# Miniprotein binders against q53ft3, part 6

Target 1, 195 residues: q53ft3
Amino acid sequence: MFGCLVAGRLVQTAAQQVAEDKFVFDLPDYESINHVVVFMLGTIPFPEGMGGSVYFSYPDSNGMPVWQLLGFVTNGKPSAIFKISGLKSGEGSQHPFGAMNIVRTPSVAQIGISVELLDSMAQQTPVGNAAVSSVDSFTQFTQKMLDNFYNFASSFAVSQAQMTPSPSEMFIPANVVLKWYENFQRRLAQNPLFW

## First folded at step 13 (miniprotein)

Design A24
Fold by ESMFold2, fold request of step 15:
Structure A24 (fold): chain B 195 residues (1-195), chain A 83 residues (1-83)
Amino acid sequence: as target 1 above (195 residues)
Amino acid sequence: SPIQEEFEKLMEEARELFYEALRLYEKGDKEEALRLFRKAAELYEKAAELAKKNNDPESYKRAIRYALFAQKYAEMIQRELEK
């Protein structure tokens, strides 16, 4: 249902489902993480009238989890970038994960997603410095991704005379798509806002 | 107590159906997913009745919340099938 991405790390697409309406991603070595991206995979949408509240959890000095509300994802806003670097010493907030058995590795933070009614989510207040992106940022990212792909691929175009299709048809070498993917993924992993 | 044991058994059975329904939906088996979400909702409702009988309002609220969640997925899938 959800994905979680940290710059310089492999994307996580297999959340631990800890309850019918609760999902968790582990973030090892969380002290080195400044931003996380949470997004919907597109395989299972939220039901109408529901969405996801996104939380960050880290162990406090006693090893107890401290949960903070980062923000939200919905069918209409299916991805968001959250800044977590300033949250590692903050106070916790009320959260829906407290009673569940969640398997946790010591010194590992977590991203939690709670599926809730939109009306319930409207009464929640995220930590002020957490949310970095919006629907506008998703639109800008998507457009920049398309522009980046077009510019990269078009530089490798070959004429029909080289490939014997119709004379007005242009082609690109098959490996250009892979090269684009590798370059884009590397840059995005280094700086989610490079675009 | 026996009522609490039955409650927990119903909740676990409903949870298994709910998770299987999600897997079926993901595979595109919408008709079967719909059937399982409806059955899960029914079992969560039965569990809620046991929690009410046992005067356990927190378990009642949890069971009702999951029943609603399962039903909302069933409604979503029914609408998709009617398209």
Scores: ipSAE 0.720, ipTM 0.906, lowest interface PAE 1.0, mean pLDDT 78
Fold by OpenDDE base, look of step 14:
Structure A24 (fold): chain B 195 residues (1-195), chain A 83 residues (1-83)
Amino acid sequence: as target 1 above (195 residues)
Amino acid sequence: SPIQEEFEKLMEEARELFYEALRLYEKGDKEEALRLFRKAAELYEKAAELAKKNNDPESYKRAIRYALFAQKYAEMIQRELEK
């Protein structure tokens, strides 16, 4: 349902579903992470009237998890970029993950997504400066994301002769992905806000 | 307590159905996913009633939240099937 991307790292498309409405990504070596992208995979949309509250968790000086609300994803806004580098020393807020005993390893942070009613989400206040709003930052991140995605997708490319028959699966030719990438790059260069 | 045990049993059963429903939906089996979400919702509601009887508001809230979530998915799928 959700994906998580850190620049320079492999995309994560398998969130740990810790509850019916809770998904978690582990972020190893979180101290080196500046930005995180959370996005919907498009396989399962939110039901009508629902969205996702995105939280970041890191251990405090006492080793206790500190959760902070970063922002939101919805069907209408299926992806978001968050700056987490400045949050690593912050204080925690109320969070929906507090009752969950999630095993944590030192140096590993977590992105948590809580599926909630939109009305409830509207009452929540994200931490300041978590959402990336600058065009320049957005452009840079988008470029890195695109490169990461392309590299990831290309790593799975096989020739027709190497394909294992799987009638239940749909396949996309690699050239289609390449063309999409090139077109997207072109559009991004022309207008970072073309969508 | 027996009530708490039954509550947890219902919640676990409902969870299994919920997760399977998500899996099935993602695979394109919308009809069966719909069925399972509905069943999950029913079980969560039953669990909620038990929690209420046991004066456990936190368990009640959790069960109701999951019931609603299951219902919302069921409604979504139903609408998709009607298109």
Scores: ipSAE 0.767, ipTM 0.927, lowest interface PAE 0.6, mean pLDDT 86
Fold by OpenDDE base, fold request of step 15:
Structure A24 (fold): chain B 195 residues (1-195), chain A 83 residues (1-83)
Amino acid sequence: as target 1 above (195 residues)
Amino acid sequence: SPIQEEFEKLMEEARELFYEALRLYEKGDKEEALRLFRKAAELYEKAAELAKKNNDPESYKRAIRYALFAQKYAEMIQRELEK
């Protein structure tokens, strides 16, 4: 039903179903992990009115599990990226996994997915910095790329009077590039997936 | 207690049906999956009643939660079969 992905590692597609509504992935060597992707496999959707609350669990200094709500996955949002690197020093939150016997080793963290009513999920507050907006990151990256290109190209800009004769070369007015850049930015802002 | 033992038995049976229903659904056997989810829901509800009689609210809540979950799957599959 669920998959879990850590960059540089094999994808996990076999969650341990510890209860009818509880799924767990083990994350060995969790201290090296910055981001985790949790996604639905598409084989079994959530029933209507239900979704998944995604939790992260790591051992504290005493070896006791600390659980934190990362965010949610739903049929409408079947995948999510979570930053967990900054959470490793955080305080624990209420979680639905407390009664479960989960094998814990000091180097292994866990991703827990609790299937819950959407109404109940709406009452929960994820940790503020865990959810990574894919759209925002994409937009930021694209913007940086565009800026880099524009800056590079503009560094070669010369006036017509400064041009060295090169009959074999075609020249594009800098204003054309700028106009394209502005139009692209506008479209990106309207729909990051316009392309 | 006998009530607790019966409760656990029902919960285990329901769990087995629930898991099997999921497997069957993934395999495309929606009709049988539907049947098993419905059966699981019934067993969970029965378990819930036992928990209530035994004054065990935590067990009751758990059973009811699973009953609802099974029912939700049953409803989902029913809708799919109607399409």
Scores: ipSAE 0.797, ipTM 0.936, lowest interface PAE 0.5, mean pLDDT 88
Fold by ESMFold2, fold request of step 15:
Structure A24 (fold): chain B 195 residues (1-195), chain A 83 residues (1-83)
Amino acid sequence: as target 1 above (195 residues)
Amino acid sequence: SPIQEEFEKLMEEARELFYEALRLYEKGDKEEALRLFRKAAELYEKAAELAKKNNDPESYKRAIRYALFAQKYAEMIQRELEK
Protein backbone atom coordinates (compact mmCIF):
# COMPACT_ATOMS: atom_id res chain seq x y z
CA MET B 1 0.00 0.00 0.00
CA PHE B 2 2.92 2.35 0.94
CA GLY B 3 6.51 3.04 -0.01
CA CYS B 4 9.34 4.66 1.92
CA LEU B 5 12.40 6.23 0.29
CA VAL B 6 15.63 7.55 1.80
CA ALA B 7 18.26 9.17 -0.41
CA GLY B 8 21.06 6.73 -1.19
CA ARG B 9 19.04 3.68 -0.20
CA LEU B 10 16.80 1.20 -1.98
CA VAL B 11 13.13 2.13 -1.88
CA GLN B 12 11.06 0.05 0.52
CA THR B 13 7.73 -1.13 -0.89
CA ALA B 14 6.87 -3.91 1.56
CA ALA B 15 5.77 -2.29 4.79
CA GLN B 16 5.24 -4.58 7.76
CA GLN B 17 1.51 -4.50 8.47
CA VAL B 18 1.28 -4.72 12.25
CA ALA B 19 -2.48 -4.20 12.47
CA GLU B 20 -5.38 -3.77 10.09
CA ASP B 21 -4.76 0.00 10.09
CA LYS B 22 -1.06 0.19 11.02
CA PHE B 23 2.05 -0.16 8.81
CA VAL B 24 5.75 0.21 9.67
CA PHE B 25 9.07 0.53 7.83
CA ASP B 26 12.41 -0.08 9.56
CA LEU B 27 15.09 2.56 9.14
CA PRO B 28 18.52 1.11 9.99
CA ASP B 29 21.29 3.58 10.80
CA TYR B 30 18.67 6.29 11.27
CA GLU B 31 21.22 8.75 12.69
CA SER B 32 22.52 9.30 9.15
CA ILE B 33 19.08 10.07 7.68
CA ASN B 34 17.92 13.65 7.25
CA HIS B 35 14.77 13.19 5.13
CA VAL B 36 12.35 10.41 4.26
CA VAL B 37 9.76 10.21 1.51
CA VAL B 38 6.52 8.39 2.29
CA PHE B 39 4.18 7.66 -0.59
CA MET B 40 1.28 5.51 -1.68
CA LEU B 41 2.15 2.78 -4.19
CA GLY B 42 -1.19 3.12 -5.97
CA THR B 43 -2.07 -0.53 -5.42
CA ILE B 44 -4.59 0.03 -2.62
CA PRO B 45 -6.09 3.48 -2.03
CA PHE B 46 -7.52 4.76 1.23
CA PRO B 47 -11.31 4.35 1.47
CA GLU B 48 -13.30 7.56 1.08
CA GLY B 49 -13.01 9.72 4.16
CA MET B 50 -9.76 8.15 5.36
CA GLY B 51 -6.07 8.92 5.14
CA GLY B 52 -2.73 8.16 6.80
CA SER B 53 -1.00 9.82 9.74
CA VAL B 54 2.79 9.38 9.43
CA TYR B 55 4.98 8.97 12.50
CA PHE B 56 8.71 8.71 13.15
CA SER B 57 9.90 6.45 15.96
CA TYR B 58 13.38 6.03 17.40
CA PRO B 59 14.56 4.12 20.47
CA ASP B 60 15.52 6.23 23.49
CA SER B 61 18.56 5.41 25.65
CA ASN B 62 16.54 2.64 27.35
CA GLY B 63 15.44 1.13 24.03
CA MET B 64 11.87 2.40 24.39
CA PRO B 65 10.20 3.83 21.30
CA VAL B 66 9.66 7.58 21.07
CA TRP B 67 7.02 8.43 18.45
CA GLN B 68 6.51 11.80 16.79
CA LEU B 69 3.84 12.80 14.27
CA LEU B 70 5.47 13.98 11.02
CA GLY B 71 2.42 14.72 8.92
CA PHE B 72 -0.07 13.06 6.58
CA VAL B 73 -0.64 11.30 3.27
CA THR B 74 -4.04 11.03 1.56
CA ASN B 75 -5.50 10.00 -1.79
CA GLY B 76 -5.29 13.70 -2.74
CA LYS B 77 -1.72 14.13 -1.45
CA PRO B 78 -0.26 10.66 -1.99
CA SER B 79 3.36 11.54 -1.25
CA ALA B 80 5.21 13.75 1.20
CA ILE B 81 8.78 14.46 2.23
CA PHE B 82 9.58 14.73 5.93
CA LYS B 83 12.68 16.13 7.62
CA ILE B 84 13.73 13.93 10.55
CA SER B 85 17.25 15.20 11.24
CA GLY B 86 16.10 17.42 14.12
CA LEU B 87 13.82 14.87 15.78
CA LYS B 88 16.33 12.34 17.15
CA SER B 89 16.49 14.01 20.57
CA GLY B 90 12.90 15.29 20.80
CA GLU B 91 9.99 14.32 23.01
CA GLY B 92 7.42 11.74 22.04
CA SER B 93 3.81 12.57 21.31
CA GLN B 94 0.54 10.76 21.72
CA HIS B 95 0.32 8.07 19.09
CA PRO B 96 -1.84 5.10 18.09
CA PHE B 97 0.83 2.38 17.73
CA GLY B 98 0.99 1.10 21.29
CA ALA B 99 3.76 -1.27 22.36
CA MET B 100 4.46 -2.88 18.99
CA ASN B 101 8.23 -2.60 19.21
CA ILE B 102 10.53 -5.61 19.32
CA VAL B 103 13.99 -5.48 20.84
CA ARG B 104 16.18 -3.77 18.24
CA THR B 105 19.64 -2.30 17.96
CA PRO B 106 19.88 1.40 18.92
CA SER B 107 20.55 2.32 15.27
CA VAL B 108 17.12 1.23 13.98
CA ALA B 109 14.12 3.56 13.91
CA GLN B 110 10.71 3.21 12.29
CA ILE B 111 8.30 5.08 10.10
CA GLY B 112 4.74 4.28 11.16
CA ILE B 113 1.60 4.92 9.15
CA SER B 114 -1.80 4.83 10.87
CA VAL B 115 -4.90 4.75 8.67
CA GLU B 116 -7.47 7.07 10.21
CA LEU B 117 -10.61 9.11 9.49
CA LEU B 118 -9.81 12.45 7.87
CA ASP B 119 -11.81 14.26 10.56
CA SER B 120 -9.58 12.71 13.23
CA MET B 121 -6.44 13.65 11.30
CA ALA B 122 -7.54 17.28 11.05
CA GLN B 123 -7.27 17.54 14.86
CA GLN B 124 -3.64 16.35 15.00
CA THR B 125 -0.62 18.66 15.00
CA PRO B 126 2.67 17.44 13.50
CA VAL B 127 5.96 18.30 15.17
CA GLY B 128 7.32 21.61 13.93
CA ASN B 129 9.47 21.76 10.78
CA ALA B 130 8.93 18.08 9.98
CA ALA B 131 6.93 18.74 6.83
CA VAL B 132 8.80 20.20 3.85
CA SER B 133 7.24 21.86 0.82
CA SER B 134 6.76 19.31 -1.97
CA VAL B 135 8.45 21.57 -4.54
CA ASP B 136 11.37 22.54 -2.28
CA SER B 137 11.76 18.95 -1.05
CA PHE B 138 11.70 17.57 -4.59
CA THR B 139 14.41 20.02 -5.66
CA GLN B 140 16.52 19.30 -2.57
CA PHE B 141 16.14 15.55 -3.04
CA THR B 142 16.95 15.81 -6.75
CA GLN B 143 20.05 17.93 -6.12
CA LYS B 144 21.34 15.45 -3.53
CA MET B 145 20.78 12.53 -5.91
CA LEU B 146 22.53 14.46 -8.67
CA ASP B 147 25.55 15.27 -6.48
CA ASN B 148 25.72 11.72 -5.19
CA PHE B 149 25.74 10.26 -8.70
CA TYR B 150 28.34 12.71 -9.99
CA ASN B 151 30.66 12.13 -7.02
CA PHE B 152 30.30 8.37 -7.45
CA ALA B 153 30.95 8.38 -11.19
CA SER B 154 33.87 10.79 -10.82
CA SER B 155 35.53 8.50 -8.26
CA PHE B 156 36.01 5.95 -11.08
CA ALA B 157 37.49 8.38 -13.60
CA VAL B 158 40.79 7.38 -15.19
CA SER B 159 42.92 9.09 -17.79
CA GLN B 160 43.54 7.45 -21.15
CA ALA B 161 47.12 6.68 -20.04
CA GLN B 162 45.75 4.69 -17.09
CA MET B 163 43.22 2.66 -19.09
CA THR B 164 43.58 -1.08 -19.55
CA PRO B 165 42.38 -2.21 -22.99
CA SER B 166 38.95 -3.83 -22.86
CA PRO B 167 37.49 -3.94 -26.36
CA SER B 168 34.28 -5.72 -25.29
CA GLU B 169 33.28 -2.87 -22.96
CA MET B 170 31.68 0.46 -23.76
CA PHE B 171 33.16 3.61 -22.30
CA ILE B 172 31.85 7.12 -21.88
CA PRO B 173 34.29 10.07 -21.77
CA ALA B 174 34.22 11.85 -18.42
CA ASN B 175 33.45 15.18 -20.08
CA VAL B 176 30.15 13.74 -21.32
CA VAL B 177 29.14 12.99 -17.74
CA LEU B 178 30.22 16.49 -16.65
CA LYS B 179 28.23 18.08 -19.48
CA TRP B 180 25.17 16.04 -18.52
CA TYR B 181 25.59 17.10 -14.87
CA GLU B 182 25.85 20.79 -15.78
CA ASN B 183 22.89 20.63 -18.16
CA PHE B 184 20.75 18.76 -15.64
CA GLN B 185 21.61 21.27 -12.92
CA ARG B 186 20.73 24.21 -15.17
CA ARG B 187 17.39 22.64 -16.15
CA LEU B 188 16.60 21.87 -12.50
CA ALA B 189 17.14 25.52 -11.60
CA GLN B 190 14.77 26.55 -14.40
CA ASN B 191 12.10 23.96 -13.64
CA PRO B 192 12.50 21.80 -10.50
CA LEU B 193 9.97 19.30 -11.83
CA PHE B 194 11.35 18.85 -15.36
CA TRP B 195 12.38 15.26 -14.74
CA SER A 1 -13.15 -16.39 30.52
CA PRO A 2 -15.02 -18.21 27.72
CA ILE A 3 -16.41 -14.91 26.41
CA GLN A 4 -12.92 -13.38 26.22
CA GLU A 5 -11.60 -16.48 24.43
CA GLU A 6 -14.41 -16.31 21.85
CA PHE A 7 -13.76 -12.58 21.39
CA GLU A 8 -10.09 -13.20 20.62
CA LYS A 9 -10.97 -16.01 18.23
CA LEU A 10 -13.41 -13.79 16.29
CA MET A 11 -10.92 -10.93 16.13
CA GLU A 12 -8.17 -13.22 14.81
CA GLU A 13 -10.48 -14.79 12.23
CA ALA A 14 -11.66 -11.34 11.09
CA ARG A 15 -8.08 -10.09 10.79
CA GLU A 16 -7.12 -13.07 8.63
CA LEU A 17 -10.07 -12.35 6.33
CA PHE A 18 -9.23 -8.64 6.26
CA TYR A 19 -5.62 -9.32 5.25
CA GLU A 20 -6.67 -11.84 2.59
CA ALA A 21 -9.20 -9.34 1.24
CA LEU A 22 -6.42 -6.78 0.86
CA ARG A 23 -4.26 -9.29 -1.02
CA LEU A 24 -7.14 -10.23 -3.33
CA TYR A 25 -7.92 -6.58 -4.04
CA GLU A 26 -4.28 -5.93 -4.88
CA LYS A 27 -4.34 -8.85 -7.34
CA GLY A 28 -7.52 -7.54 -8.98
CA ASP A 29 -9.98 -10.09 -7.59
CA LYS A 30 -12.44 -7.42 -6.49
CA GLU A 31 -15.51 -9.67 -6.17
CA GLU A 32 -13.84 -12.06 -3.73
CA ALA A 33 -12.15 -9.16 -1.89
CA LEU A 34 -15.58 -7.55 -1.43
CA ARG A 35 -17.01 -10.79 -0.04
CA LEU A 36 -14.15 -11.15 2.46
CA PHE A 37 -14.30 -7.51 3.62
CA ARG A 38 -18.02 -7.93 4.30
CA LYS A 39 -17.40 -11.15 6.22
CA ALA A 40 -14.61 -9.53 8.23
CA ALA A 41 -16.91 -6.62 9.10
CA GLU A 42 -19.57 -9.09 10.26
CA LEU A 43 -17.08 -10.90 12.49
CA TYR A 44 -15.75 -7.65 13.97
CA GLU A 45 -19.33 -6.64 14.77
CA LYS A 46 -19.95 -9.98 16.49
CA ALA A 47 -16.73 -9.50 18.47
CA ALA A 48 -17.90 -6.02 19.46
CA GLU A 49 -21.13 -7.49 20.87
CA LEU A 50 -19.10 -9.96 22.94
CA ALA A 51 -16.90 -7.14 24.27
CA LYS A 52 -20.06 -5.24 25.25
CA LYS A 53 -21.41 -8.30 27.08
CA ASN A 54 -18.02 -8.64 28.80
CA ASN A 55 -18.14 -4.96 29.87
CA ASP A 56 -14.88 -4.25 28.03
CA PRO A 57 -15.19 -0.82 26.38
CA GLU A 58 -11.64 -0.76 25.01
CA SER A 59 -12.14 -4.04 23.14
CA TYR A 60 -15.59 -2.85 22.00
CA LYS A 61 -14.16 0.36 20.55
CA ARG A 62 -11.33 -1.52 18.80
CA ALA A 63 -13.69 -4.07 17.24
CA ILE A 64 -16.10 -1.37 16.03
CA ARG A 65 -13.22 0.62 14.52
CA TYR A 66 -12.09 -2.40 12.51
CA ALA A 67 -15.66 -3.24 11.49
CA LEU A 68 -16.04 0.28 10.11
CA PHE A 69 -12.70 0.06 8.31
CA ALA A 70 -13.64 -3.22 6.63
CA GLN A 71 -17.05 -1.80 5.70
CA LYS A 72 -15.48 1.28 4.12
CA TYR A 73 -13.29 -0.91 1.94
CA ALA A 74 -16.32 -2.98 0.98
CA GLU A 75 -18.19 0.21 -0.01
CA MET A 76 -15.22 1.37 -2.07
CA ILE A 77 -15.00 -1.95 -3.93
CA GLN A 78 -18.77 -2.11 -4.48
CA ARG A 79 -18.64 1.31 -6.16
CA GLU A 80 -15.72 0.18 -8.32
CA LEU A 81 -17.63 -2.90 -9.44
CA GLU A 82 -20.71 -0.84 -10.40
CA LYS A 83 -18.64 1.26 -12.84
Scores: ipSAE 0.722, ipTM 0.905, lowest interface PAE 1.0, mean pLDDT 80
Fold by OpenDDE base, look of step 13:
Structure A24 (fold): chain B 195 residues (1-195), chain A 83 residues (1-83)
Amino acid sequence: as target 1 above (195 residues)
Amino acid sequence: SPIQEEFEKLMEEARELFYEALRLYEKGDKEEALRLFRKAAELYEKAAELAKKNNDPESYKRAIRYALFAQKYAEMIQRELEK
């Protein structure tokens, strides 16, 4: 349902579903990460009236996880980029993952997606420093990330006739990736800060 | 408590159905996915009622949230099947 992309890293297309409405990506060596892209795979849309709140979790000075709301993804905005560099250990706010027993390693941050009602999401306030500040640098960065992802994904493309049964693996149709790419490019061109 | 045990049993059963429904939907089996989401919703609702009886508001909220989520998927799939 969700993908996660970090520049210079392999795309993650298999979120850990920790609950019916909760998905988690692990981000090793998170200190080297400046930006992360969260996107819909296009295989499963949000139901009507629902979207995803995107959270970032990192260890505080005591090694305890601190969750912060980065922003949102929806069917209308199926991808978003977040700046996670410079997120300092603040006081933990109420977050939907607090009650979840998620196994964490000290060097691994997490992206959490909580599927919620749009009305509830509208009442939430993302952290201010998660927004991308430089339009020009951001445009270049996002283009590079998109190209990298597309190239990576396309390298694994096989025809249906070439597919072998692999029940342990999920497959993404190439057209889904292409459509996402095209949509993202279009929106980026219209407004580099559309997210 | 027996009520809590039954609650957890219902929640687990509903979860299994929910996850399977998602899998089936991704595979294109919308009819079966729809059926399972509906069943999951029913089980979550039953669980919610138990939580209510047990004066457990947190469990109730969780069950209701999942029931709603399952219902929303069911509605989505139903609309897709009608097109």
Scores: ipSAE 0.772, ipTM 0.928, lowest interface PAE 0.6, mean pLDDT 85
Fold by ESMFold2, look of step 13:
Structure A24 (fold): chain B 195 residues (1-195), chain A 83 residues (1-83)
Amino acid sequence: as target 1 above (195 residues)
Amino acid sequence: SPIQEEFEKLMEEARELFYEALRLYEKGDKEEALRLFRKAAELYEKAAELAKKNNDPESYKRAIRYALFAQKYAEMIQRELEK
């Protein structure tokens, strides 16, 4: 249902679904990560009136998870970029992942996504340090993210003669990914804030 | 308690149906996914009644929330099928 992307790493598209309404991605070596992108794959939308609250979790000095609300994704805003570099020593937020039996190691952070009613999400306040600090840094992060996504998606490209009919399998033709990549890159070069 | 054990059994059965419904929807089998989401909602509602009898408001709220979630997916799929 969701993907998670860090610059310079392979994109993750197989979230661990830990409850009907809870999804997690592991972030190994989280101290080196400054930004993450969370996005909807497009295969399963949120039902009308629902969306996703996105959390970041890191282990504290006792190995206990500290969860912080980063922001939201919805059918109308299906992707978001979150800054996490300043959050690795902050205080926790109220969160819905409580005492769930989630298997994790003390050295691995997590991105958690909780599916919730939009009205409930409107009452939540993200941590203040999730914002990008400057357009130049954001543009560089965005370019690295686009390069990583293109490389990942292109590794699954198939020719028309090689396509396997399967209703459960998403296919991304290479020409579509290339066109998107080139168009987005040109728009960023013309106006880094066009988005 | 026996009531708590029955509650957990219903919740697990409903969860299995919910997850299978998601898999079927993702594969494009919308008619079966719709059927399973509706059945999961029924089982979550039955579990909610047991939690109410067991005076367990947190379990009641959880079961009702999952029933609603399954119902909202069922409604979404029903609308897709009628288009």
Scores: ipSAE 0.691, ipTM 0.893, lowest interface PAE 1.1, mean pLDDT 79

Design A24
Fold by ESMFold2, look of step 14:
Structure A24 (fold): chain B 195 residues (1-195), chain A 83 residues (1-83)
Amino acid sequence: as target 1 above (195 residues)
Amino acid sequence: SPIQEEFEKLMEEARELFYEALRLYEKGDKEEALRLFRKAAELYEKAAELAKKNNDPESYKRAIRYALFAQKYAEMIQRELEK
């Protein structure tokens, strides 16, 4: 139903469903994470009148989870980017995950999604500066991902004179990657949510 | 107690139907998913009545919340099928 994306990592699409209305993603090595994207896969929407409250959790000095409300996803806003770099030492907030039997480890944070009525969500207050303007944050995150991919791929470029034939292997010309990069940048500038 | 044991049995049965209904919906089997969401909602409602008889308001709220969730998915799927 949900996906979770951190820059430089593979997307997670298999949340742990810990209750009918509760979903969790693990975030190992969370101290290196500054932003996280939470989004709906498009396979199963929320029912009419419902949406998802998104929480971030990390273990405190006693190993107890500290949950903070980041914001929301809905059918009308099916993705959001959250800044978590300032939250790894913050105070906890009221949250719906307290009774769940989740295995804790000291080095792993979690993203929790609770499916709730929209009217109930409207009265919840996210922690300050956790939610970022989705357009600005999405564009900045996307541009960094784009630059990282291009720089990584181009570091393996070789000229045809440097190749030995390998007929069972597939190859992509380097200029195709460059054209894709340039076209993606142009489309992102025109509409940050085109993809 | 016997009422609490029956409550837990109904909740477990309803949960299994709910998860299967989600799986069926994701695979595109909307007719069967609809049937299972409706059946799950009925079982959650029966569990809620047992929690009320057992004077357990937290279990009542939980069962009602899941019944509503299943009902709303059933309504969504019914609308999709009527298109």
Scores: ipSAE 0.714, ipTM 0.901, lowest interface PAE 1.0, mean pLDDT 80
Fold by OpenDDE base, fold request of step 15:
Structure A24 (fold): chain B 195 residues (1-195), chain A 83 residues (1-83)
Amino acid sequence: as target 1 above (195 residues)
Amino acid sequence: SPIQEEFEKLMEEARELFYEALRLYEKGDKEEALRLFRKAAELYEKAAELAKKNNDPESYKRAIRYALFAQKYAEMIQRELEK
């Protein structure tokens, strides 16, 4: 039903279902994790009027779990990105996971998803810095990608005087790449979802 | 207590049906999933009644929560089958 993604790691598509309405992912070496993506697999939707509250659990200095509400996933928003790197100093919040019989190692955190009524979810307040705007993140990523590509391509730019004859090789003028870049930037600025 | 034991038995049976229903739904067997969710809901409701008789509000709330959840899935599947 749910998936969990950490950059640089294999995607997790098999949550531990600890109860009918509770799912948990283990996150080893959680201290190295900056962002977590939680998403629906698309195999089982939420029933009408229900969604998922996403929690993060990490051990405190005493080894006791600290739970924090990160945000929500719903049928209308089936994926979300959460920043967890800055949450280590936060106070615990109320959570529905109780005493879970999860083997806790100091280096392992958990992502918990609680399936709840949307009305109940509306009464909950996520920790302020956890939810990353998907649009902003996407835009930033796209910009970085474009910049990376442009920088890469431009590093190969040579003047005609510097060119060596290579009849078998096709060349693209640098101006074409630049024009593409500029056009794409304009379109992205106008509508990040233009594609 | 005997009532608590019976409660837990019902809850466990309902849980098994619930999990199986989810699996069946994922496999595309919506009709059987629907049937199992309905059965699970019934068992949870029975468990809730036992908890009520036993003056166990926590158990009651848990059973009712799962009953509602099972019912919600049943309703979802029923709507899908009607389309």
Scores: ipSAE 0.802, ipTM 0.937, lowest interface PAE 0.5, mean pLDDT 88

